VH-VL binders against Protein TIC 22, chloroplastic (TIC22). Designs and how they scored, part 11

Target 1, 202 residues: Protein TIC 22, chloroplastic (TIC22), of Pisum sativum (Garden pea) (Lathyrus oleraceus) (q9zst9)
Amino acid sequence: ATLTPNHVAKSLAGTSVYTVSNSDNEFVLMSDAEGAKSIGLLCFRQEDAEAFLAQVRSRKKEFRGGAKVVPITLDQVYMLKVEGIAFRFLPDPVQIKNALELRAANRGSFDGVPVFQSDLLVVKKKNKRYCPVYFSKEDLEYELSKVSRSSKGVGVSQHIMVGSFEDVLKKMELSEKSSGWEDLVFIPPGKKHSQHMQEVIA
Key: E = the ipSAE of ESMFold2; O = the ipSAE of OpenDDE; V2 = 0.75 times the mean of E and O plus 0.25 times the DockQ between their complexes.

## First folded at step 3 (VH-VL; framework fv_ustekinumab)

Design a2 (at its last look DockQ between E and O 0.05; V2 from the best seeds 0.00; counts 0 for: pae O 4.1 > 2, placed apart)
Fold by OpenDDE, look of step 3:
Formats: sequence, C-alpha cells, structure tokens
Structure a2 (fold): chain C 202 residues (1-202), chain A 121 residues (1-121), chain B 107 residues (1-107)
Amino acid sequence: as target 1 above (202 residues)
Amino acid sequence: EVQLVQSGAEVKKPGESLKISCKGSGYRFTSYWLGWVRQMPGKGLDWIGIIYPGDSDTRYSPSFQGQVTMSVDKSITTAYLQWNSLKASDTAMYYCARSPRWFGESYFDYWGQGTLVTVSS
Amino acid sequence: DIQMTQSPSSLSASVGDRVTITCRASQGISSYLAWYQQKPEKAPKSLIYAASSLQSGVPSRFSGSGSGTDFTLTISSLQPEDFATYYCQQYDTYPLTFGQGTKLEIK
C-alpha cells in the first residue's frame, strides 16, 4: 500500500506559500506557454507574490482594486483539487543558489523547489522515526551545528542532500508503507526544528 | 538481505535484439533507484542510466540515450535493459546496481553479479 | 561531462602498507563521490559514499577524504583481500562518471 494523500498532506503541514487572489478569493491564474492550461502560481516568498500582484495589477485592469496576496499552507495546496488548474511553485532564489552551490550539476539552473535533508537530523520518538526535510539550507545548517562538532565548512555540507520538492512529493505518493518515505516531515522556513517537530509529534 | 540477481550470459549476433534482467529482493523494489553500468572487457565502468521502479522515471547517459531501453516489471521486482539491434561494440559485462539514497544521490550500494553479453559474427 | 581522473593507474604494495589512491574531478563536485572495489571477475563493491562515509560492513582500515575536486581513498594497513581495482564515481552531475580505475597489485 502506498502512502495516503492525507499522510502526505500531514507531512506538509505548517509551511505557508503565497499566491494572488481576486476579490472573490479565487486564484489569479496564468496561462501556460501553450495556452492550454491555467497555472496557479505559489510563491515561497511573500515578496515574490507581491511582485506578481503588481504585475497583475499593471496588466489587467479588472484586478486593480480587488486582487491581494494571500497565504496558503502546503497541505491545503496539496489537497486542492481544482479542475483545469495546475499549480507551479516559485522557489526562493536564495535556496536555488544554495542548491546550486551544493550541487555542481545544477550550474545555472535548478528545476523545482530545493529541499535539503540530512540523516544526522533524523529523530526517533516513541518508536517512530522522523526525517526532517528543510526548505532552507540555512535552517538545516543551523540544526546540524547543534548535533555535529563541525559546525561550519566542508564537514557539514557532506551530510546535506539536495533534491526537488516536486520529486520528493512524487516519490512519497508512490512509496510503500515502511519504506522510509512516510518518515518525512517538511520543516517550514524560519521555524525551529524542535518547535515544529514538537507540533508534528503532538 | 538485499540481493540483485541478473540473467545469464548472452551470446548474440550483430543486429539481434536482447533483453537482460535484474531481479531485486530483500528490499522495497519500488522505493530505490536502479542503475545499469557497462564494463567492456578489460576496461572501466560506464554509467548507462538509472530507473525508478515506482514510476519508471528514467535518466540516461547521453552516450546510451536511444541505444538502450530501461524498463521494470514491479510485479516481479525485475528491471530490464534492452537492445533493439546489437552491435559488436556492445560486447561487455552489464551490471545492475541499487542506489540507496534519496533525492537522486546516485551512488550504488548493492550490485548484481553482472551479465556478460557477447556480440560477434 | 565531469571527468574523473584517478592516480595512480596502478600501484604495487605489500601487506601491511599504507596505500593512498587519489581521484580528481574536472570540476567541483562537493562531496558527491563514491569509491568502489572490484576484484577480478566480480562485481564492484561499495566502499565509501559522500566522499568519507564508510559503507556498512566495510572494514575501518578504509577511509575516504576530500571535497570539491580532490579526493583520496586510504587503506591504512593493506590486507591480502584488498588487492583489487578501485574506482571513484561522482554523482554530483549527470551523467554519472567513473574514474578509470586504480589497480592495486601485490608487490
């Protein structure tokens, strides 16, 4: 049996992204390159969503008075079933840079939203394993500094794995129980590991 | 115990098709990447590609793109490497190997015993 | 493509010797490097991953170090069973690439 959508959603709890909505609280959508699909943009930074809002206001008169940036949690986004709408994440460019620094393979480009993970940060509580996955490299490094004697430098980076959020979700959806994928917990940017894990485990 | 068992040695002629297999056991087959590596006689290791059995996501080496096809049968936890038309230059040992890491960290922790493919006129 | 160059291509040593094999990447690969051991007519065996992490079941006499472009595999005290060919492999960037190998022979 594969992980349930509810399980995946639970792992995403607490992380907020930002989008633009109209006066009716509907997603402001973009057209894809082919014009065939409507795309909902989800930004990991509020400032990016604000920039998007400004563009929308400048280009579409109908949105000048009612459009606004709204936060939405990733678990909510994940559970959204809106027909005809595909969602695209706009990653934090700082995290893209971090990902590129860690992986030479992505020189110049990184596909998707970077996520960072280290086996050194796996925790066990009540006979259950939790594997934190970070949207911020800095957050991960901060936690690593607490558990490792090597707080900075090459010694820390070798324990950091980088992947795309989109790929991780895909793999989680296809994973079987007790595979390890069910152990993932996404840590919201800027949130302390201990605090978030406490909330998740509670 | 993690095991990868590959199909037996093959002797083929140029132009023939071939499909070799790699059966995984002792682990969740659909949760790990599986790679293929070529080793020509007396030579080093050449990466062919990797496949994720869960969804058949594939990544090929540019050198092997279009030359071979990776596939899986999840029901029997078996991966396949296929040629439509063999060449003499395809003569080599072929290994399947498991990638244990998440996020596409593609090193290989367990290896099959290899399948020797000989292509000669 | 990232080129992996091992040195030396071959070396002779005696049991008990300290042996060092180097691997150089044509560009920075952080710590995304693995080492393998291959004995004649056998499949490769994983030794090291993440440049310095020892694979489960591998003797502690094996160690890996390095980051960026220069990496080293060290055998602190060579044992009879260690005579083999060793390969480094980067998995920082696709396509994955291996070093040309280092054959460790008995002196």
Scores: ipSAE 0.029, ipTM 0.653, lowest interface PAE 4.1, mean pLDDT 89
Fold by ESMFold2, look of step 3:
Structure a2 (fold): chain C 202 residues (1-202), chain A 121 residues (1-121), chain B 107 residues (1-107)
Amino acid sequence: as target 1 above (202 residues)
Amino acid sequence: EVQLVQSGAEVKKPGESLKISCKGSGYRFTSYWLGWVRQMPGKGLDWIGIIYPGDSDTRYSPSFQGQVTMSVDKSITTAYLQWNSLKASDTAMYYCARSPRWFGESYFDYWGQGTLVTVSS
Amino acid sequence: DIQMTQSPSSLSASVGDRVTITCRASQGISSYLAWYQQKPEKAPKSLIYAASSLQSGVPSRFSGSGSGTDFTLTISSLQPEDFATYYCQQYDTYPLTFGQGTKLEIK
């Protein structure tokens, strides 16, 4: 059984990223690395989108009077991607640093947007199994501190795995017979997972 | 220390039933998928299926669907592989193996020692 | 079903040799590829997951590479304990499938 686009979009509800729009509410696009086509930039930090706006204003007269930073949720981004619009993410540098620390054996770069999961966090809600996936390692560590304090006195990092958001999304979209991929729900930065699960799980 | 301890070798005749076991310890049994893999004598590895002990969710290889039954008793952290009617072609080594399920991934990180099943007339 | 084909089926090598074993998938599997080592009369042991990530406790002389359909396991300097059969496994799509194995023997 394949996962539908609506299922994937619902798993992303509540997480905002930032981009630049012109005065007509059109996304400001940039050339990809090869210069062949236009790609929208989506920043996990608002200040990075503000820096992009400043570059747009300095280089393009048409944007000086009306371009602005706008928020967009990841479920909205996903639905636009399904409609064939291309985007590139600019991740939070703190989370890139966290990802590199977890992958100490491979000390190269980390490609993509880091996401974090723990084998100790499985949530049952309305007779369904959910595995929360975090954009913030710190938020995951907070939730684990409740379990770690009560379990074995073992360090929390041994129960955290990092992955690429882009890879996870791609895998969720493909025809897979693993129930683990259907169980994923993404937790926005700064939210407690219980609050988020109450808001998005009907 | 993560351990998967399987039941001992079995010698059976065609048509007999059999249930072999795999006891997990040293980890949260209900948090990890548990798979079964067959290795016929002198041959490679065949995936039988995978089960989630937390809710008994089960996925079978099409080649084994209807041929075996996987089950779990989470109160004693034990998984089972069961045949209702053995065939001579079921003669093989059977492994249980744990899957960490990181982001839905289905590779195996720890393996049991294996249970040899011999079916002959 | 995704067929996994390993090459060679067997090979002989000496201690200290650099050894490569290849695994080809019948369709793209991204990086969802694991490698296992099985010594005679023993259970398989996990070596590599995600095509290139080393399992905890595995010596650094083992490495994996590749994506898509073509994957390689490399042993940079063969040790006596490395003589075994090696299997690749895809976990992109159910059913999970293994390569037929590569037997690595001492010369």
Scores: ipSAE 0.296, ipTM 0.706, lowest interface PAE 3.3, mean pLDDT 83
ESMFold2 (binder alone), look of step 3: mean pLDDT 92; pTM 0.948

## First folded at step 5 (VH-VL)

Design b35 (framework fv_ustekinumab)
Fold by ESMFold2-Fast, scan of step 5:
Parts: C-alpha cells; structure tokens; sequence
Structure b35 (fold): chain C 202 residues (1-202), chain A 120 residues (1-120), chain B 107 residues (1-107)
C-alpha cells in the first residue's frame, strides 16, 4: 500500500513555519488567482509572515484587532491539508537563490519550496536507515563536509540534488511501501540531523 | 591494512621548535579527516583539532589555537603537528587518529603515540 | 565548549560483574557520542560510536545507550581484559571534547 498520511506527517515533525491567525486561531486566508478559493499562507521566515500581516492590516482594517503571527509545524500543516485546507508556501529567499544557482541551466524562477538531498548522506537511528532532506543548502553542505571529507562548495555541490518540497510530498503520497520514500526525514533549518533525529525518532 | 604510524619519542628544552609526524597507509589519505589528541602524564585526553589532508582545512580547539600548527604532506601521506617554541607544559603523549568516513563519525584508527618530553 | 562529565571517576569490580559508566553532556549532543577504551601505555581503542553502535571487532558484552545529555556504557559480564580507563567523547560540535575518564580497577 501507499504511504499513510500519518507516515508522511511524521517525516515533517519539528519544522516550524509561520502563518497569520485571527483571534479564534483560524488561518487568515487569501484568494487564489481567480478569487474562487481561500488559501492559507505559510512562511518559512517569521519576518515574512510579519510583513504579510502588516500588509493585510494596511489594506483591511478588520484584520487589525485580533490577527497575529503564529508558528505551526509542518506535520500539523500536512494533517490540515489532508482534511481539505489549502495552503501556499512562501520560501526563504536565500534558499530560492541557492536552488537557482544549482539549476543554472534553467534561468528565471524556481517553483515551490527548495529542498536539498545528497546520495552521499544516509543516517542510522534505532537500527533503521533514514535519508535526510534539508530545507537549508548550507546545513546539508556542513553535513557533507563530514561525510565526503570536503568543506569546499565546488566539490560538494556535485553531490547535491535540489527539488521542490511540494513535489516530494506528492511523490511520497503516491509511492508504494518499500519504495525508499518511507526513508525520508525533513530537517528543519538550522538543525543538525543528529539533533533532529533524536527529537523525532525515539 | 589501515594504519597510522607516528614518529619516535622526543626530548627537548623549553624554547626549541619541534615537528612530529603521523604517516597513514592502507587507505586514501586525502579522503579522511585526521585528528590530534594530547594526553598529559597521568591525565585524560585533550582534543587538539582535525585537518582534512585533501585541502589542509583545519579545525582547532580554542585551547590549542596559536599553540600548535597542523599540516600535511600529501605526497608522502604524512600529517604533522608543530611547535615554534616548546614549553614544559607541552610534555605529553600525542596521538593522531583517523575519523571514519560516511555515516560512522568517530575516531576509528589511532596511531601508537609520540611521547614529547620538554625539560631543562 | 561542551563539557563532558563522567561518573564515577574510578570503579572497582570483579570478573563477571555488570558494570555501568555514565557520561553527561552540558548541552544536547543528540547521539553524537563515542566511547573509547585505553589500557596502560597503549593508544585508545574505539568501542562505540553514535551512542549505541558497536565498533567492528568489539565484543557484544559492551553496549551503549542514551541520547541528548545522558549516556551510559555497560559491560554485561566483565572480563580480565576489560580493566582499563574508559572515555566518552562528544562529536556533535567543535571542539570534540572528552570526558575526564573512568578508571576500571580489579576488586
């Protein structure tokens, strides 16, 4: 069978994103391109959520009184998405720049939230194999300096694969058990995989 | 067989310079970090730092920064630990050790040690 | 720097005993902890890496456990060759600090 929503959610535990909620702890939603759908905005940087809240308050006085920036973890977001709530992610601009540099042949835009992985990095915890996926290219480069024994970006970059977080989630959802997709664990920005694995995996 | 072979014991006076060596064999020397550890007589282990032989990148313990210099000569698969001016407090056993590759991160292979004695 | 504190500093035991040595980190180090055995006049020998993984060639009577800040090394049935000094080392962040050592002596 395909990976369960609970399995996918567990791979996302511990990564915080920021949203705007009203006084009832409901997401402040924005209209999609056609104005037909309401979608929640999730920012990987707290300052981006604060800027969004300020923008909304300047345009719509009704949001001023009780709206606030709140952190929410990606596993919670994923379970809300499974229940039918639509979200749009706003990535860290530094990571967008990193993704575009790795995909130099495709100038222009990067669609989605960049994530980074290496075939040189696997970790073991609780006698099980895990493949970490990083939201920060710099964090992965640091870990690769220990694994591949190189701290130089030129050599290390050849072993870094970049993908879209949204695309990886979709592939996990569609994959069979024992496909290898069950081995993925997303690493929060600024954390070492050893610290994160200890907190998430018993 | 993977091994690290260190240079012989040294007896020096304060103020003298010294360079001790650690020669690797049986593995790709430039593919692994190499660390240095000090053990003073009757005391525990003190981590000095590590060097990556492929590009000479170094990470020193703050306690040893400026006190010693780590270097390598890739052509003879040898790492060095050097003092410009020895002190009596440098008297210790010095070990080199290889840090394992991939997902096994620790000091897996150790040299036999070099005893350095600094006295007047 | 992350401080590593071992307990006890010395321990007397008899062959066949179950021995436990503890190591405490001043900060969360995940599972990035190694255990080393050092016999008199010899270089240290790696026993355990990543808190609980046994090095190749090390007898199964040795085991490690723990995470975060509290770690233990256990010898399930002490043998004569196990009398030595044991050190823990964190390698989560530079400098890779060692504990002060635990000397295991014959009773």
Amino acid sequence: as target 1 above (202 residues)
Amino acid sequence: EVQLVQSGAEVKKPGESLKISCKGSGYSFTGYWLGWVRQMPGKGLDWIGIIYPGDSDTRYSPSFQGQVTMSVDKSITTAYLQWNSLKASDTAMYYCARLSEYDFYGMDVWGQGTLVTVSS
Amino acid sequence: DIQMTQSPSSLSASVGDRVTITCRASQDIGSWLAWYQQKPEKAPKSLIYKASSLQSGVPSRFSGSGSGTDFTLTISSLQPEDFATYYCQQYNSYPYTFGQGTKLEIK
Scores: ipSAE 0.000, ipTM 0.418, lowest interface PAE 19.5, mean pLDDT 80

Design b36 (framework fv_ustekinumab)
Fold by ESMFold2-Fast, scan of step 5:
Structure b36 (fold): chain C 202 residues (1-202), chain A 120 residues (1-120), chain B 107 residues (1-107)
Amino acid sequence: as target 1 above (202 residues)
Amino acid sequence: EVQLVQSGAEVKKPGESLKISCKGSGYSFTGYWLGWVRQMPGKGLDWIGIIYPGDSDTRYSPSFQGQVTMSVDKSITTAYLQWNSLKASDTAMYYCARLSEYDFYGMDVWGQGTLVTVSS
Amino acid sequence: DIQMTQSPSSLSASVGDRVTITCRASQGIGYWLAWYQQKPEKAPKSLIYAASSLQSGVPSRFSGSGSGTDFTLTISSLQPEDFATYYCQQANSYPYTFGQGTKLEIK
């Protein structure tokens, strides 16, 4: 891969996820499916992390008093992943529903964190090209509604592509500098791309 | 392979004590919660509670608190459900199941069930 | 306690039909919902965890959706072996309550 870890991390700046920390400021780890590995859980919704904390506190000795839900940004998560720490993401279930609707209901379940893109949305700033990737389908639809007003006969849903965040990230890691994958920027839920671009590029 | 194997069917009289078992194999027994579920004849599933074999921490449904006792013997990877004094209303199929934190405490592996019949 | 209500309590459908079973929680439970299938005289089998994640070995015709209080289990093309009772269960807070069950009969 020719994209540096710092470049990939920068594309993830500004998106908060939630994890559980103990009183020693250590991440609380869950077992993977085989019970053999320790994996950090990262929730896209604070309420899911709070529910996980409540369950973890059910153990008699491990979490008396000091455990809490802690926000962490995806760029920080990515750098910890580069250092060898394993994480599992819990997506926003509203976005899982959105992904299943786009893929058709009979396709089963969605594996991974849904992300949404459109070939109609490319942002240029200071002679550099940026391709937004959204964690929220609704945020992308809002931006596409502005493009549709400028282009007659264009339907919003016809131009939305859904993918897995984990797959997109892996493709970025494997790509060459001129591949176009270096142009991606992940948009935090609830933010307009213009606001986010001002905060992370300025 | 991950398996939970339960003890055989029991026929008891009201007032008798009983202890049924659930033996785990093919996984780290002390790393997963183990749950118990009751199903009365022709009825749905009733959650009894869960036990963590690593430290014997228990969480009971309020309707079962004080009516049954969950315990484990981690040296033989076995969980138990025990009654001190059985009632006719305890007649049911009893299932044990493994809960995975990885699967958001879904019950991914189930025992075959132990039928308990309490009658005079 | 969180009450889980399933709808319908029973239904009949033909092979090849699309079947939808719903489950409603009396309060928000986020993602903490599982679906189980129970065939006559057998132990329940796990179908779906975390509201929408398919258990290993479960056919792709099964899918789950929903969050918060309203959840659905869908069978896209019903097969004869799908005759069973289906249960939802919440794991958001103790006790981890089950729905009353939906009995699926094949016409």
Scores: ipSAE 0.005, ipTM 0.524, lowest interface PAE 11.7, mean pLDDT 82

Design b37 (framework fv_ustekinumab)
Fold by ESMFold2-Fast, scan of step 5:
Structure b37 (fold): chain C 202 residues (1-202), chain A 120 residues (1-120), chain B 107 residues (1-107)
Amino acid sequence: as target 1 above (202 residues)
Amino acid sequence: EVQLVQSGAEVKKPGESLKISCKGSGYSFTGYWLGWVRQMPGKGLDWIGIIYPGDSDTRYSPSFQGQVTMSVDKSITTAYLQWNSLKASDTAMYYCARLSEYDFYGMDVWGQGTLVTVSS
Amino acid sequence: DIQMTQSPSSLSASVGDRVTITCRASQGIGSYLAWYQQKPEKAPKSLIYAASSLQSGVPSRFSGSGSGTDFTLTISSLQPEDFATYYCQQHNSYPYTFGQGTKLEIK
């Protein structure tokens, strides 16, 4: 009925986020607001993870020896999440700004990781339909610039829809086969969808 | 509904002790760091430190370490800033503010401030 | 300690103007930067968190940008209620230092 964890994980392959690992290659976890659960911090920018590591080192002596910033892919993160590990994402602030500029809501708070998609961009490969979801608005705008036959040139940003990564992920988890949600594929920042799909599909 | 309410203005002499308060409501008090900020008359904001009410863990600015003590009483969702011996240079407005750890948030909710005047 | 430097220290502007305030960190702070507005005799109010995210209830004419060491607060069309002092703050490393403030005055 619902999409399998493996299907959801596959849609997330190839996107790196950054976390902090100890000398034993284990996640450095923080307590949640209730102090009851451990939460892993995942940064979309390496510099934010390095800043977090510096902050943790200043607070706890045990992290001064051997702790480091390590990349982890979102498909690995998702599989750890299904095993019961909680995560919090720190988004790229440039993409938060982009999301707020695209919304005409006149309220500025954006909760979650911004993702961008367009109904003008659908990829077909071997009789399967794929709908790319971008972590970078600039990457989507670049691809839309190539679809000039579908636009009048100016105003391409009107075809960009903004959502939160966490909300999209939750909807994929609740969806049935043939709902359309199984068609989503997340595009790593700085990468063209054609390059990404070559690496994760063939 | 999230609020931080601070105690009233204080007028003290040098050498006296003082304890001012900051009461939180409308949120999980033990789940958020709480910070203290000093603003001397006509000057900018000076960060004093932060306390985590869940376990009373504290982080002080080097300039304030040993000069003031931060504490909490979880049963009444109240934080305190205390001086054992006030100086004239302690004259300032003191703000408390809530800080969410690792959320990219700075101080998102502020108290109204407590004016402390220390004079002979 | 990380030093936060704002530019300018003060500026005069008219209603309708676009105003830009800059904040520089002496070392990299990622996106751990917040902006605050303080009106005379009032507590500071949070405007922006995570360098670029607007706090709920803050008008869309306010925006923030930057990462690492260089940050900007922009007011796209200045209103009478925007005349205030603005502060940036880093919360990457202890102590969580503030900039010296930028006073925005009526021209």
Scores: ipSAE 0.000, ipTM 0.446, lowest interface PAE 16.7, mean pLDDT 80

Design b39 (framework fv_ustekinumab; at its last look DockQ between E and O 0.51; V2 from the best seeds 0.70)
Fold by OpenDDE, look of step 6:
Structure b39 (fold): chain C 202 residues (1-202), chain A 120 residues (1-120), chain B 107 residues (1-107)
Amino acid sequence: as target 1 above (202 residues)
Amino acid sequence: EVQLVQSGAEVKKPGESLKISCKGSGYSFTGYWLGWVRQMPGKGLDWIGIIYPGDSDTRYSPSFQGQVTMSVDKSITTAYLQWNSLKASDTAMYYCARLSEYDFYGMDVWGQGTLVTVSS
Amino acid sequence: DIQMTQSPSSLSASVGDRVTITCRASQGIGSWLAWYQQKPEKAPKSLIYYAYSLQSGVPSRFSGSGSGTDFTLTISSLQPEDFATYYCQQYNSYPYTFGQGTKLEIK
């Protein structure tokens, strides 16, 4: 059996994103790139959502007085996705830059929200394995500096793997319970690894 | 297929009026903005403005405000750019381009351009 | 108006080279930046939108990065068909101003 939506959602607990809603607390939707369906934007930075709000207010008269930025947690977003609502994530541009730097020269573009992980940060407790996945490279590096003598630079980067959040989620959804994908724990940006892991393991 | 097809090249004299067209097809015409861009010979791109065919809302560049007029006939999914009195300095290639509802994707589809030549 | 300054104005490169073009905004524009490619006597083509998102059908060798005021377009390995003029454009505030362009020529 594949991982349940609830399990995937739990792995996303604690991370907040931002979106724009109307006066009725409904998502402000826009056309996707192909014009095939409507999607909501989810920003990892509040300032990006604020910028989008400004754009919405500028282009649509009906939103000039009622639209607002609202926070929402990733686990909630995921459940909405499972229910059929389509979203596009807008990552922190700093993390896009980080992802591009980590990737091979031949991979020019990066699609999606970057996530970073390292085998050196895998935790085993009470006969369970936990694999932390970070939305911030800097957060990951900080944790690596605690377990490795190399604090920064090429040495640390060699232990960092980068992927897209969207791809990781898809793989989790398609994976079986004993495949190891169930061990992933997404670390909220700016949150200490030890604190979050304590909350998850408890 | 999403396409923007513009009217043919124009040769005019100073003082004459002109109206060029941009016809959209393959998408919901009233659900996207249309922008106009000028490119003088051998020069870069100049943003003229955008118009929303759904309600004819317009946004002009200050540099082009009062110099040109954007309009739309949504019944035939066509946008227009017009001059009341052409100047030699209006000689340029003019492009129309599509913008999404909130312009998130930038100008994603372009017309082939209309060359306007104004000379005495 | 927001001024967009591209650098360099022109450059020569060879097939296979890594090429970088920069665009600087006179004020913060967030990620509301697009990159376009234009070949001689052709209409511009959209490459990248929202600073880092690749337009559909664009080769992965193209990438965009940056936010705020400083942006970069990178071609990881230049191909013969990539020789063209490139423009950045901000669409954060009206008017949606373009950079002056960067002409990429074959060495």
Scores: ipSAE 0.883, ipTM 0.943, lowest interface PAE 0.6, mean pLDDT 94
Fold by ESMFold2-Fast, scan of step 5:
Structure b39 (fold): chain C 202 residues (1-202), chain A 120 residues (1-120), chain B 107 residues (1-107)
Amino acid sequence: as target 1 above (202 residues)
Amino acid sequence: EVQLVQSGAEVKKPGESLKISCKGSGYSFTGYWLGWVRQMPGKGLDWIGIIYPGDSDTRYSPSFQGQVTMSVDKSITTAYLQWNSLKASDTAMYYCARLSEYDFYGMDVWGQGTLVTVSS
Amino acid sequence: DIQMTQSPSSLSASVGDRVTITCRASQGIGSWLAWYQQKPEKAPKSLIYYAYSLQSGVPSRFSGSGSGTDFTLTISSLQPEDFATYYCQQYNSYPYTFGQGTKLEIK
């Protein structure tokens, strides 16, 4: 048996992303790169959503009178995607730079939202094991600096693995209940894993 | 396949009028903005402006405002760039390019260019 | 108007090299920056939009990064067909200004 949508959604609880809504509280949709379908944009930085709103207002008069930036959590986004709504994530550009630096120089472009993990960081709470996945490399580096094996920060980046959020979600969806993928928990930018675990695991 | 096809090279004298064209195919013409870019011989790219074919809304660069007019004919999916009175300084390659409704994808498809030569 | 400055104005490189071109905006433009490649006597080709998003059909050896005022275009392993002039363009606010161009020449 694969992981349920509700289990995947719970791993995403507490992470806010930002979208643009019209005066009727509907997502402002745009064409995909091929012009074939409508997609909603979800920004990991509020300032990126504010900039998109400003661009929309400058190009379309109908959005000047009530369009606004609205926060939405990734678990809510995931359930909307399960229902068939198409979204594109816009990652923090700092994290794109971090992902490119972690990969070998010859690997080229990075596709998707960067996420960062370390096998040196596992959290146990009650009778469960949790493997935190970070949207911010800096947050993971901070946590690793507190581990005795990385105490001075020397070589801390050698213990960090980078992947795309979209690929990690697909692997979670395809995994069996005892594969270890069910242990993943996504950590919101700017938040410690201990603080996040207190809020999402009661 | 999405294409922008521009009209052929023009040789004109100062003071003459000119209208060059850019024909779109393979996409919804009224769903995209169309931009114009000038490149003087041996120089870089200069942004002229954009027009939205759906309602003919325009945005001009201040450097080109009043020097040139952008227009569209939706019935033949064609955009135009027009001069009432050409100057020698208008000698350049002129490119058209499309932009999505909110410009997110930049100028993603370009025409092949129209060379305009103005000499006495 | 927002001024876009590219560095270097020209560079020479060999096939297989890692090449980096930079672009600086005179004011913050978020991620509203595109990169274009132009070969002699041809129209520009879109490479990257929204600072870091690769245009469909563009080889993955091209990558972009940056936000605000400082941006880079990187070619991870230069190929013979990559010798061209590269332009950045901001499209955050009108007029959508281009950088002066960087000419990439064979060493």
Scores: ipSAE 0.628, ipTM 0.866, lowest interface PAE 2.0, mean pLDDT 87
Fold by ESMFold2, look of step 6:
Structure b39 (fold): chain C 202 residues (1-202), chain A 120 residues (1-120), chain B 107 residues (1-107)
Amino acid sequence: as target 1 above (202 residues)
Amino acid sequence: EVQLVQSGAEVKKPGESLKISCKGSGYSFTGYWLGWVRQMPGKGLDWIGIIYPGDSDTRYSPSFQGQVTMSVDKSITTAYLQWNSLKASDTAMYYCARLSEYDFYGMDVWGQGTLVTVSS
Amino acid sequence: DIQMTQSPSSLSASVGDRVTITCRASQGIGSWLAWYQQKPEKAPKSLIYYAYSLQSGVPSRFSGSGSGTDFTLTISSLQPEDFATYYCQQYNSYPYTFGQGTKLEIK
């Protein structure tokens, strides 16, 4: 028995992405890079969706007064993907830089939506073990600093692994129960605006 | 296959007129913005402007406004770049390039270039 | 108009080296930045769009990063065929503008 789509969707609850819709509340679709199919853009940053909205309005007169940015949760996106709708994610550029830096240490490359995890951080509830997977490296580092404060001189960032959200989802879909993949829970980005302002102020 | 095929090299004298072409095929010509880019010998790339063949909406770089004219002939899926009076400083390679849908993938298809030489 | 400044203007590197080219915008452009490769007597070829996304068919040794005003193109392990001039271009606001180029010579 493999993991159900509803199980995978539940692991994604609470994380919003942003897309552009037309005046009829339909997703604005565009050709993919090869021109082979239509895709909807899903942005992890609202400002990326707003920038795309500006392009849509500028390029197609029919959208000038009617197109808008709308939020959608990743669990809903996943169920639409199961129904056959094609999407393209636009990750946060900070997380792309984080992923490239982590992979450069082992002469690797990276593409896709970064997700971050550490074996040092697990959550136990009702005899279940949950392995949190973060969309923000900084959020994971913050949580690791809490556990590492009792450990003198431990470099918390050395315990962080990066993977592709797309690859993780594929592995979850192909995995059997009790394989460990059912333990994953995806952690929404924290208060990114608040964290950003703290970084700018500091 | 999406292609942009440009007209052949031109050798001209200052003061002469010239019209070079860029023919699109394999896609909906009227549905994508088309750009022109200049490259002077040994120099970098200069954006000239873009034109939307569907309605001939044009956007020129300020440094090229009034120096060249962009136009299209939809019936033969062809875009043009035209000078009424060439100068020696117009000597360059000229590229046409298609902007992707909503510009998202940038200039995704390029023509092979047209070398324009203006000399006495 | 948004000015795009590349650094360095030229460089020489050996096969296998990691090479980084930078591009700075005079004002914020979000992620609306592309990288192009141009070999002598050839049209430019698109490498990267939207700051960090790899164009189809481009080798994975190329990567892009950045948002706002500061952007990088990285070649993780330089190959002989990477001898070329590299340009960044902002396409956030008209007029779309190019950087002045970076000539990469392989020794």
Scores: ipSAE 0.647, ipTM 0.841, lowest interface PAE 2.0, mean pLDDT 85
ESMFold2 (binder alone), look of step 6: mean pLDDT 93; pTM 0.951

